# VH-VL binders against Putative adenylate kinase, part 4

Target 1, 196 residues: Putative adenylate kinase, of Methanosarcina mazei (q8pz69)
Amino acid sequence: MLIGLTGTPGTGKTSVSKLLEKRRGWKVVYLNDLIKEEHLYSEVDEERDSVIADMELIRERLSGILEEEKGQHAEKAKVNGEEKENITIIESHLAHYITDIVIVLRAYPPELKKRLEKRGYSEEKINENAEAESIDLILAEAFEWCKKVFEVNTTGRTAEETLGDVEKIIDYILAGKENELQEYIPGSLDWIDSVP

## First folded at step 2 (VH-VL)

Design b8 (framework fv_modakafusp)
Fold by ESMFold2-Fast, scan of step 2:
Structure b8 (fold): chain C 196 residues (1-196), chain A 120 residues (1-120), chain B 107 residues (1-107)
Amino acid sequence: as target 1 above (196 residues)
Amino acid sequence: EVQLVQSGAEVKKPGATVKISCKVSGYTFTSYYMNWVQQAPGKGLEWMGWINPNSGGTNYAEKFQGRVTITADTSTDTAYMELSSLRSEDTAVYYCARPYYRLGYAMDYWGQGTTVTVSS
Amino acid sequence: DIQMTQSPSSLSASVGDRVTITCKASQSISSYLNWYQQKPGKAPKLLIYKASSLESGVPSRFSGSGSGTDFTFTISSLQPEDIATYYCQQSYSTPYTFGGGTKVEIK
């Protein structure tokens, strides 16, 4: 099962993904790193100090990774005699363009600004991300492209606390209990007035 | 007070193009998506697509893909829906409607509707 | 695409009657189902959002329930002004899809 973990930069998706990988042993693809390291982009935006991702190259590369993971999972199940969940997490602010199932991490925009400041983001990028978060940009895009969307608010919470919600969502999906995840249904948060 | 005001009725010939406007007031235009919905005479509601006025990004229902173009002008707080290669089956009332994320993206405000009649 | 099947297509009832309309989704939409009222010549009006939440200003005789694939809309005591066509709509994912509508008439 392929699950996207998306959200505006600063919402904690990388930290949560690392904890998921450690605690559950699930495969995590850190997509933004993969794009930069393997040049999965067609052009560089010099002004914004970023790359323009090439979705066709990304999909081709991910197909190879998923086939390799499927093979490794099958061999591990065969040798250790126990069948485990076959879960792959795609971590990126672009993950919702790739996966049909997605968990969107959210953060109150003023708190998001403080988190990004600590990470050394420019004031321009901090304001851009806070504005995007205030209008639910990534959540709205996830609705547009994905079949199943879950929303997790990380405001005032540790990565361990957020991990608890993400694990619950994935476990309930695996158990066919999606209808019991009402607390994670998108649209509960309204931060439109939180930034200038 | 939130208002969505649409342009007036249009009568078009088959093969023509129609462009309908939806001017908003009472809220920040770029903070909400805008849906367009078609309703043929005596028929139900059919979603055509939406636009994100902040980015200009659009999503269209497959039935209308290739014929519909939704745009937004942030200087006038106006959304537009353009439908080309008109057929008699396109005779309908067209609505703009605002989804609200706090209401699970339910459409809380609607334009009054624009009647488009396609006839020779 | 998520298909919404709404029933019945029409019904006739007396003032004071309990009216029930159902809506089925072709796949789970959690609680992302909305109900709209449309009177002749008018735009639709939101009544219920997220399956069971009553929109501000809407009379308490209107209610909704359900989750996953099966949803119900109820008018507990039908009033003359409730004559309209009612539509369910899923907002779980795009393309957004509507049920076929239920025309409610007074006997």
Scores: ipSAE 0.005, ipTM 0.485, lowest interface PAE 11.5, mean pLDDT 86

Design b9 (from b1 with heavy chain G99Y P100G Y101D R102Y W103E L104W K105P G106D; framework fv_modakafusp)
Fold by ESMFold2-Fast, scan of step 2:
Structure b9 (fold): chain C 196 residues (1-196), chain A 121 residues (1-121), chain B 107 residues (1-107)
Amino acid sequence: as target 1 above (196 residues)
Amino acid sequence: EVQLVQSGAEVKKPGATVKISCKVSGYTFTSYYMNWVQQAPGKGLEWMGWINPNSGGTNYAEKFQGRVTITADTSTDTAYMELSSLRSEDTAVYYCARYGDYEWPDYFDYWGQGTTVTVSS
Amino acid sequence: DIQMTQSPSSLSASVGDRVTITCKASQSISSYLNWYQQKPGKAPKLLIYAASSLQSGVPSRFSGSGSGTDFTFTISSLQPEDIATYYCQQSYSTPYTFGGGTKVEIK
């Protein structure tokens, strides 16, 4: 099962993904690192101060990774005689363009600004991301591209606390109990007035 | 405020090993690649390699391959560059430099103050 | 390795002059070209990234242009504080490579 963990930079995606990897042993693809390390882009977006990802190269590369992971999972199940969950997490602010099931991490824009300042982002990039978060940009894109969308608010919470919600969402999906994930239905957050 | 603070000057004999530190503050250490750049006296800049502190992955320039080791300690937000089998031509100022993440174009936006390494008999 | 050829190696100009430095890549690097300023005894400072984008806080008299293999860096009106060595750098692929540098002095 392929699950995207997406959200505006600064919402805690990477921290939560590392904890998921450690606690559950699930495969995590740190997509932004993969894009940079393997140069899966060809142009720079000067206005946004970011590189333009090549989605076809990304999809081709991910296909190879997923095929390799499926083979390894099958071999382990054959050796041990026990079938474990075959979960792969795609962690990126672009993950909602890749996966049909996505968890969108959210953060109150003024707090997001403080988190991005600690990460050393430029003032222009901080303001751009906070404004995008205030208008639910990534959440809106996820609704357009994904079949199942869940929302988790990380405001005022630790990565461990956020991890609990992400684990619950994934476990309930695996158990066929998606109808019990009412708490994570998108649309309860309105932050449009949170930034100048 | 982003800061990269390097360890102090070193004087070494030929054949020795030097290990230089680069302690960061003001940003999340694991979100940016850390690069090392050599500058010999009166000469230009030469890239040595980078480390991704998030994965531990490294990439080294061929000129330094086999002699350079770049490491990162996420508990202390410190990157290290270790250069072995020192020669007189390794006398240089060594810089650490932060290099993007996916959200930013690839460039060195913050640099350490530099560490002078002198190799002499 | 991608070779970066920078010219001139040094120049002298008067305050208020337009200064132009060029950088040529041995193969196409698209727009992955950065310009740095280094003053004596100091670490380099980023001025221009992605061939033409001005880094935040850098004076507008600095500009960059070009794509592919040929790039230009310009100081529209040279100021005394601009005395430094300037370097181009490609970030298209590893190993990242720098031009030889251009030492800018005031007459």
Scores: ipSAE 0.011, ipTM 0.516, lowest interface PAE 9.6, mean pLDDT 86

Design c10 (from c2 with heavy chain G99D R100Y T101Y Y102E L103G Y104W S105D P106Y, light chain R96Y; framework fv_ifabotuzumab)
Fold by ESMFold2-Fast, scan of step 2:
Structure c10 (fold): chain C 196 residues (1-196), chain A 120 residues (1-120), chain B 107 residues (1-107)
Amino acid sequence: as target 1 above (196 residues)
Amino acid sequence: QVQLVQSGAEVKKPGASVKVSCKASGYTFTGYYMNWVRQAPGQGLEWMGWINPNSGGTNYDEKFQGRVTMTRDTSISTAYMELSRLRSDDTAVYYCARDYYEGWDYFDYWGQGTTVTVSS
Amino acid sequence: DIQMTQSPSFLSASVGDRVTITCRASQGISSYLAWYQQKPEKAPKRLIYAASTLQSGVPSRFSGSGSGTEFTLTISSLQPEDFATYYCQQLNSYPYTFGQGTKLEIK
């Protein structure tokens, strides 16, 4: 099962993904790293000064990774006599363009600014990301492209504290208990007035 | 406040190896790539390669392939660049510099440099 | 490898002058270009990324322009602290390559 972990930079998706790997042994694809390492992009958008990732190349490469992971799970099932869950997490601000199921990490924009400052982001980038978060940009895109969307607020919480919610969402999906994830239904957060 | 602090100057004999360190602080070490760039006396900048601290993945300029090894220790937020079989023309200042794909933060912060002198 | 050529390699100018440095790539690199300033015995400092975007904290007298194969760094009114060596760098493909540098000296 392919699950996307998306969100504005600074919402904690990388830290949470590392903890998921450690605690659950699930495969994580750090998509932004993969894109850069293998040059899975074709263009620069001059107006936005941004890189346009090549989604066809990305999907082809991910297919290869998923086939390898499927093979490894089959091998391990033979040894243990029981198959472990075949979960792959795609971590990226682009993950909602790839996966049908996505968890969107959120952070109160003033808090997000402080986190990005600690990451060494420029003032320009900090303001750009805070503004995107204030208008629910990634969440809105996830609604457009994904079949199942869950929202987790990370404001005032550590990665370990956020991990509990992410694990609950995934475990309940695996158990067919999505109807019990009411607290993670998107749309309860309104931060439009948090930044100019 | 982002800071990259490199190890001190080294003097080596031809044929020896040198290992330069770059300690990162003020940001999430595993969220940014670490590049290595050198500059020989009176010459320009030469890119050597990068390491992804999250995965351990590396990419080296072919000129250094087989002599350079880039590693990291995430427990102390430190990247390393080891150059073996040193020649006199490896005398240079070696810099670390971070970059990131999710934005346009390529080579936005640099270490202070480590002088490596190779002489007999 | 993509070759980056700067022009001029050496430039003499006075405080208050408008200075222009050109960088040419041997093949198209879109806007994957950065400009750096290096003062004597110091590490390089990034001035511009994505060909034309100023790094936060860099004075507005610095500007970058161009795309594809021809790029320009302009200093509109030279200040004493601007005397340094300037480098362009392409970030389009590996290996990353730098121009040979332009040394800006007091006239």
Scores: ipSAE 0.005, ipTM 0.520, lowest interface PAE 10.1, mean pLDDT 85

Design c2 (from c1 with heavy chain A61D S99G G101T T103L L104Y Y105S; framework fv_ifabotuzumab)
Fold by ESMFold2-Fast, scan of step 2:
Structure c2 (fold): chain C 196 residues (1-196), chain A 120 residues (1-120), chain B 107 residues (1-107)
Amino acid sequence: as target 1 above (196 residues)
Amino acid sequence: QVQLVQSGAEVKKPGASVKVSCKASGYTFTGYYMNWVRQAPGQGLEWMGWINPNSGGTNYDEKFQGRVTMTRDTSISTAYMELSRLRSDDTAVYYCARGRTYLYSPFDYWGQGTTVTVSS
Amino acid sequence: DIQMTQSPSFLSASVGDRVTITCRASQGISSYLAWYQQKPEKAPKRLIYAASTLQSGVPSRFSGSGSGTEFTLTISSLQPEDFATYYCQQLNSYPRTFGQGTKLEIK
C-alpha cells in the first residue's frame, strides 16, 4: 500500500515520517531529498530557489524502490514466518501528485510562520507557505487528484501527538474501516483570514 | 525551447461546440498545469480553468461549469479545451498558458491564441 | 471571487518617463500577484510574479512592489517597446482573476 504524507512545508510531515519509520518499521521515501540527490529534475527555478521536479523520472525511480521493498518484505516473511504491513510512505509536499491515498498535514498559518522562521526560511518563503496554507492549496490539490484524502491538524501539537492520528488513519485503512475516520474528513478548517 | 502552439481560427454558429488544441514542446508536458484564458474583443483577460496533464484532473471557473471540458493526450503532449452551446458573447481569443504543479500556477508561457467567432 | 481593479485604465507617456500603474485587490492576497504585458495582436507575457520578483529576461527598468491589497508596477525609464496593455492577476485563490488592464500609449 502506497500512502502519501503531504502538506505545506512546516506542517511536520518529515518529523512524523521519521517516527513512523522508527516505530512501525514502514518504508519512507523522503521524496524531496531523493529528487535533489538523484537529480530527478529538469531545471532550477531561480525565483523560488528550488528545482523543477521531473515527474516521469520520479515515477520511474519510485517504481524501482517499490519493487525492491516488495521483495524485501516477502523475504522477511519467508525467513521469520511472520508477516507485517507492507506500507510505503511517500513524504513530500508533492506526494499527492503520486499516491491515490494521502494524509494532508495542516497547521494554523501564524503558527506555521513561527515554525518556518525557526527553520531559517527566508521571509519570502515563509509568507509564500503561510498564504498557501491559508487558502488550503495543498489540501485542494490532494482532493482533486487523490482517491482518498485525510486531513490532520497539527496546530499546537507535538510530532508524537500528530503521529497518533496518522497511525490511526493508516491502521483503519488496513482494517477496511476508513468509513469510521469521520474526524479526518477534509474541509473543517477555514484559515483564509489568518494572514494579512 | 518552451513552445505552446494552438489550433487555427474557428467560425461557429450559435449552439455549436468548438474544440481548441494546444500542443506543448520543450518541457515535460505532465510536469505543468495547462490553463485556459480567453479575451473578448477590446476586453480584458478571463481565466476559464486548468487541467493537470499528469492526472487529467480539472478545475473550472463556475461561470463555465457545464459548458467547458478540458482534456489532454499525453502521447502527443496536447491539451484541449471544448466549449459547448456557444453564444455570440463567447466570441474571443482563447489562450492556453502553462503553470507549475506545485507553485501558485503562475502563467509563464502562453500559446499564440485561437480566435473563435460565434455568428449567425 | 477576488476583484482586481487597476488605475489608471489608460496612460499617455513619453520615452524616458517614469510610469506607475496601481492594482487593488478586493481582499488580502499578500504577495500572490503577477504582472503581464500584452502587445497588440500578441499573447500576454509575464513580467513579474510574487508581487516583486522579476521574470528572467525582463529588463531591470521594470519593478513591482506592494503587499496585501495595494500593488504597483513601475517602469523607471520608458522605452518604445514598452507601449502595451498591462494586467495584474491575483494568485491567492481560485478562480484566478485579472485586473481590467492599463493601456499605455505614446504621448
Scores: ipSAE 0.000, ipTM 0.443, lowest interface PAE 12.3, mean pLDDT 84

Design c3 (from c2 with heavy chain G99D T101Y Y102W L103G Y104L S105K P106Y; framework fv_ifabotuzumab)
Fold by ESMFold2-Fast, scan of step 2:
Structure c3 (fold): chain C 196 residues (1-196), chain A 120 residues (1-120), chain B 107 residues (1-107)
Amino acid sequence: as target 1 above (196 residues)
Amino acid sequence: QVQLVQSGAEVKKPGASVKVSCKASGYTFTGYYMNWVRQAPGQGLEWMGWINPNSGGTNYDEKFQGRVTMTRDTSISTAYMELSRLRSDDTAVYYCARDRYWGLKYFDYWGQGTTVTVSS
Amino acid sequence: DIQMTQSPSFLSASVGDRVTITCRASQGISSYLAWYQQKPEKAPKRLIYAASTLQSGVPSRFSGSGSGTEFTLTISSLQPEDFATYYCQQLNSYPRTFGQGTKLEIK
């Protein structure tokens, strides 16, 4: 099962993913790192000092990674005689363009600004990300592109606390209990007035 | 105060086009989708489509695909809905309403409505 | 598309009556439901959002209940100004769909 963990930069995706990988042993693909390391982009945005991701190249590469994971799971099941869940997490602010099931991490824009400032982001980039978060940009894109969307507010919380919600969502999906995830249904947060 | 003010009534002949405007004030125009809904005389409410004023992206109901065009001008916080190749059954009151992609509490402000009459 | 069905389509009542209008969604919409009141030649006015939250300024005699697929709008003691057409709307997904309306008229 392929699950996306997305959200505006500064919402805690990487920290939560590392804990999830350690605690559950699930495969995590750190997509932004993969894109840069393997040059999965067609253009460079020189003004923003960033790359313009090539979604076709990304999907092709991910298909290879998923087949390798499937093979490893099948081999382990054959050797020890026990079948285990096959879960892969795609961590990226682009994950919602890739997966049908996605968890969107959210953060109150004033707090997001402070988090990004501590990470050395420029004032222009801080304001751009806070504005995007205030209008729910990534959540709205996820809602348009994905079949199942869950929203997790990380405001005022540690990565460990956020991990608890992410684990609950995934466990309930695995158990066929999505109807019990009402607190994570998108649309309860309104931050439009949180930035000028 | 949040306000959505629409253009005045229009009378058109079959085959003509009509363009209705909706001017927003009192909020961040680019932070909300603008939806268009119509109501024929004695009938219920019918959703036509939305525009995202931030991106200019649109989504139209299949019934209006190919006849409707939604645009906006962010410099004057105004959304537009143009319906072409008008038929007599396009006679209706047309409303704009602000929304967000998902909405527990949105669709909360509506324009006053624009009456469009299509007659021979 | 999510289909919204209201019952009844037409209702006659007297001032002071308790009135109930129901709305059914063709699939689960959680609490993503709003109720509107529309008087002749006027734009719809929202009464309730999130299935049960009363809009500011709406009299307390109006209440909403339900979740998932079955929803109810109740007017506990009908007043003369309440004679209007009522619509439910789902906000769970696009396209945003409305019930066919319930016309409430004086008996």
Scores: ipSAE 0.006, ipTM 0.518, lowest interface PAE 9.3, mean pLDDT 87

Design c4 (from c2 with heavy chain G99S R100L T101Y L103R Y104G S105T P106Y F107M Y109V; framework fv_ifabotuzumab)
Fold by ESMFold2-Fast, scan of step 2:
Structure c4 (fold): chain C 196 residues (1-196), chain A 120 residues (1-120), chain B 107 residues (1-107)
Amino acid sequence: as target 1 above (196 residues)
Amino acid sequence: QVQLVQSGAEVKKPGASVKVSCKASGYTFTGYYMNWVRQAPGQGLEWMGWINPNSGGTNYDEKFQGRVTMTRDTSISTAYMELSRLRSDDTAVYYCARSLYYRGTYMDVWGQGTTVTVSS
Amino acid sequence: DIQMTQSPSFLSASVGDRVTITCRASQGISSYLAWYQQKPEKAPKRLIYAASTLQSGVPSRFSGSGSGTEFTLTISSLQPEDFATYYCQQLNSYPRTFGQGTKLEIK
């Protein structure tokens, strides 16, 4: 099962992913790192100090990673004599273009600005991310491209608290109880007027 | 708040060119596509194309290929749509509209519209 | 080009009525469809995206459904401010194409 963990920078997706990897042992692909390290981009945005991802190259590379993980999982199940759930998490603000199931992490834009300031982001990048979050940029794209979308508000919460919600969502999906995840149905947050 | 302000109404003769401007404020201009949509009097909406203000890349409806040119000036957060060799059936209200970028996003903020009248 | 056809092109209704507008795509577009509302002499406003997701701030009486080639916009209890022209738009491929519009008028 391939699950995307997406959201605007500063929403906590990397911290949550690291905790999922440690606590559950699930494979995590840190896509933004992969893109830069393996040059999975066609253009560079020098003004924003970022790269413009090449989705065709990304999909080709991920296909290889997923095939390798499928093989490793099958071998491990054979060795220990019992089956384990096979879950791969794609962590990136681009994950919703790749996975059919996605969890979108959200944060109240004024709090997002404070988190990014603490992390040393430039004023320009802070304002860009807060503006994107205020207009539901990533959530809107996830709705357009994904079959199943879950929304988790991280405002005022620790990575450990957010992890609890993410684990619950994944566990309920695995148990066929996704219709009980009403708390995480998207569209309840309206932050359009939260930024200058 | 996010706002798109367009240039004023234009009256042109057949064969002339018109250049409509759309000035963006309240957001990072280079982070979103700028679409151009027109509407003839009493008719429906017609998408003309978009420009990516960051790269300058464009995508035009084939109907307007060869006559339309979309450009931008990032120093003043302004997008332009120039339509050449005007015909009477180019008479319409022309809108600029911002869309969230990257593969199939929707137009969420619209300019007020610019009326272009082409008559002999 | 993907052709978008709306039905009806024109309808009359009374306040409190349930109104349904249909949009058909000439080929499959999954859920890549948006609905817009345009009041006389105003720019369009987005109501719904991804076929069924209500835009923040839009009244709950509006809803969208469908996938593939057939889509509907429903207003469960029509209000005076809802009299407008409604457009569907596909976002599956270029060029982006709109339906011809449905004009909703007071009966």
Scores: ipSAE 0.000, ipTM 0.446, lowest interface PAE 12.3, mean pLDDT 84

Design c5 (framework fv_ifabotuzumab)
Fold by ESMFold2-Fast, scan of step 2:
Structure c5 (fold): chain C 196 residues (1-196), chain A 117 residues (1-117), chain B 107 residues (1-107)
Amino acid sequence: as target 1 above (196 residues)
Amino acid sequence: QVQLVQSGAEVKKPGASVKVSCKASGYTFTGYYMNWVRQAPGQGLEWMGWINPNSGGTNYDEKFQGRVTMTRDTSISTAYMELSRLRSDDTAVYYCARGYPRYLDYWGQGTTVTVSS
Amino acid sequence: DIQMTQSPSFLSASVGDRVTITCRASQGISRYLAWYQQKPEKAPKRLIYAASTLQSGVPSRFSGSGSGTEFTLTISSLQPEDFATYYCQQLNSYPYTFGQGTKLEIK
């Protein structure tokens, strides 16, 4: 099962992904790091000081990673004498372009600005991300591309608290109980007035 | 691939009721709102309301309250819009459209409803 | 209800032209505006949402701009398949309301 953990930069997706790796032992692909390290991009956006990802190169590389993981999972099942869940998490603000199932992490834009400020983002990038978050941009894109979309608000919460919701969502999906995830149905948050 | 497939054309007498269906596929039916929008011949688009397929909750434009009922059947991923006490000015193409609060994306092909004597 | 007014209601243009359509809201709607294209006997197709975000698969010659009460849809280098009726929609408040439409036809 391939699950995307997406959201505007600063929403906590990397921190939550690291906790999922530690607590559940699930494979996590830190896609933004992979894109830069393996040059999975065709252009550099000089104005935004970022790279323009090449989705074709990304999909090709991910196919190789997923095949390798599948083989390792089968081998571990033989060694341990038990079958464990075969879950791979794609962590990126681009994950919703890749996976059919996504969890979108959200954060109140004024709090998001403070988080990005602590990470050393430029004022221009901070404002751009806060504006995108205020209009639900990543969430709207996820609706366009994904079959199953869940929304988790991280405002005022620790990564450990957010992890609890993410684990619940994944566990219920694995159990075929998606219909019981009512509290994570998108569209309850309205932050348009949170930015100038 | 998201698809919304609507029921066929209907011809009704004034005072009758019509029930239009919209069958969804290619996504989790309960994860998105289903909106209904109509368009009278040669006129613009008019939003009627939405249903949340997960909860069964609805929100109707005040203009249609008392005449419209939106329902769904999650076992077959189908939404319904029933309009009662039909008038000649209800003649329109009725569309279902997937969305969530503040966004509509995919639209059904439309169902023509003609109300005449 | 929020009133949406499009300008012009009717526009004649030639292939290769740059075309602009304006949409005005009777009160502030921030960036909760979408643009749709509708061809005769077909369902509307969303081109743009959140005022300026292009829908996947829509050609880059389409662009949207604006916030608050004034919005613009621009088609650079008009193509034959672009002759259609265009609608703006506000999604800020219920009921959602649409502009009256702009019919773009060949000159």
Scores: ipSAE 0.006, ipTM 0.505, lowest interface PAE 9.1, mean pLDDT 86

Design c6 (framework fv_ifabotuzumab)
Fold by ESMFold2-Fast, scan of step 2:
Structure c6 (fold): chain C 196 residues (1-196), chain A 121 residues (1-121), chain B 107 residues (1-107)
Amino acid sequence: as target 1 above (196 residues)
Amino acid sequence: QVQLVQSGAEVKKPGASVKVSCKASGYTFTGYYMNWVRQAPGQGLEWMGWINPNSGGTNYDEKFQGRVTMTRDTSISTAYMELSRLRSDDTAVYYCARVGYTWRPYYFDYWGQGTTVTVSS
Amino acid sequence: DIQMTQSPSFLSASVGDRVTITCRASQGISSYLAWYQQKPEKAPKRLIYAASTLQSGVPSRFSGSGSGTEFTLTISSLQPEDFATYYCQQLNSYPRTFGQGTKLEIK
């Protein structure tokens, strides 16, 4: 099962992904790192301190990673005599372009600005991300491209607290109980007026 | 395949209100913000605001705050822009638009055909 | 509000000419600028986003450059269908503001 963990930079998706990897042993693809490391981009935007991702190259590379993961999972199941669910998490603000199932992490834009300031983002980059978050940009895109979308608000919460919600969502999906995840149905947050 | 179809021309008296509709088809209506832009005769483009069809959230240009209301009906994939207390200088062609973002190459711009609103005594 | 100023407001040119339109922002907008083309009695069409990225389907003779406060739209070899009014728009902050427009007419 391929699950995307997406959200505006600063919403905590990397921290949550690392915890998922450590606690559940699930495979995590840190896509933004992969894109830069393997030059899966066509151009660099120096003003925004970012790269323009090449989705065709990304999809081809991910295909290879997923095939390798399937092979490793099959081999482990054979030697251990157990069958475990094969879960791969794609962590990126671009993950919703790739996966059919996605969890979108959200953060109140004024708090998002403070988080990004602590990480040394430029004022222009901070404002860009806060504005995108205020207009539900990534959430809206996820609705267009993904079949199952879940929303988790990380405002005022630790990575451990956010992890609890993400684990619950994944566990309920695995159990065929996604219709019981009403508290994570998108559209309950309205932050349009939070950024001037 | 993507189309935005707007309601027909309106003639209003000063002080009246007008409600323009924009029916979307060919894409997931709730997945894209709907912008409203107007253009007075012989003048340039003026952004009025946008609505997020998923949440119902809106952002209006200060010039129109208090007179404009943007709404949507997701069951019929239609966005609405209502402008009240009309003045003669509100005479313009009003456009709805699904506009692209500068950081997302997958967003494409689609515009409605425009609705002419004439405010005259 | 960020004020967008275009120059020139009016430009006359012949088919085959290279034309350049400039757009200036009253404060820094990074690369958050789009260029639009509007033909008489038609809705605008976006040509360029992110200051320099060409919209799919737009002819390669159109190009954009610039960052911060100074931006340019260039048409390398003007064609008959290019006679139109061109607008820049900043997408950095609210409200979203357009330039006053540049009307490109046949010489």
Scores: ipSAE 0.000, ipTM 0.439, lowest interface PAE 12.5, mean pLDDT 83

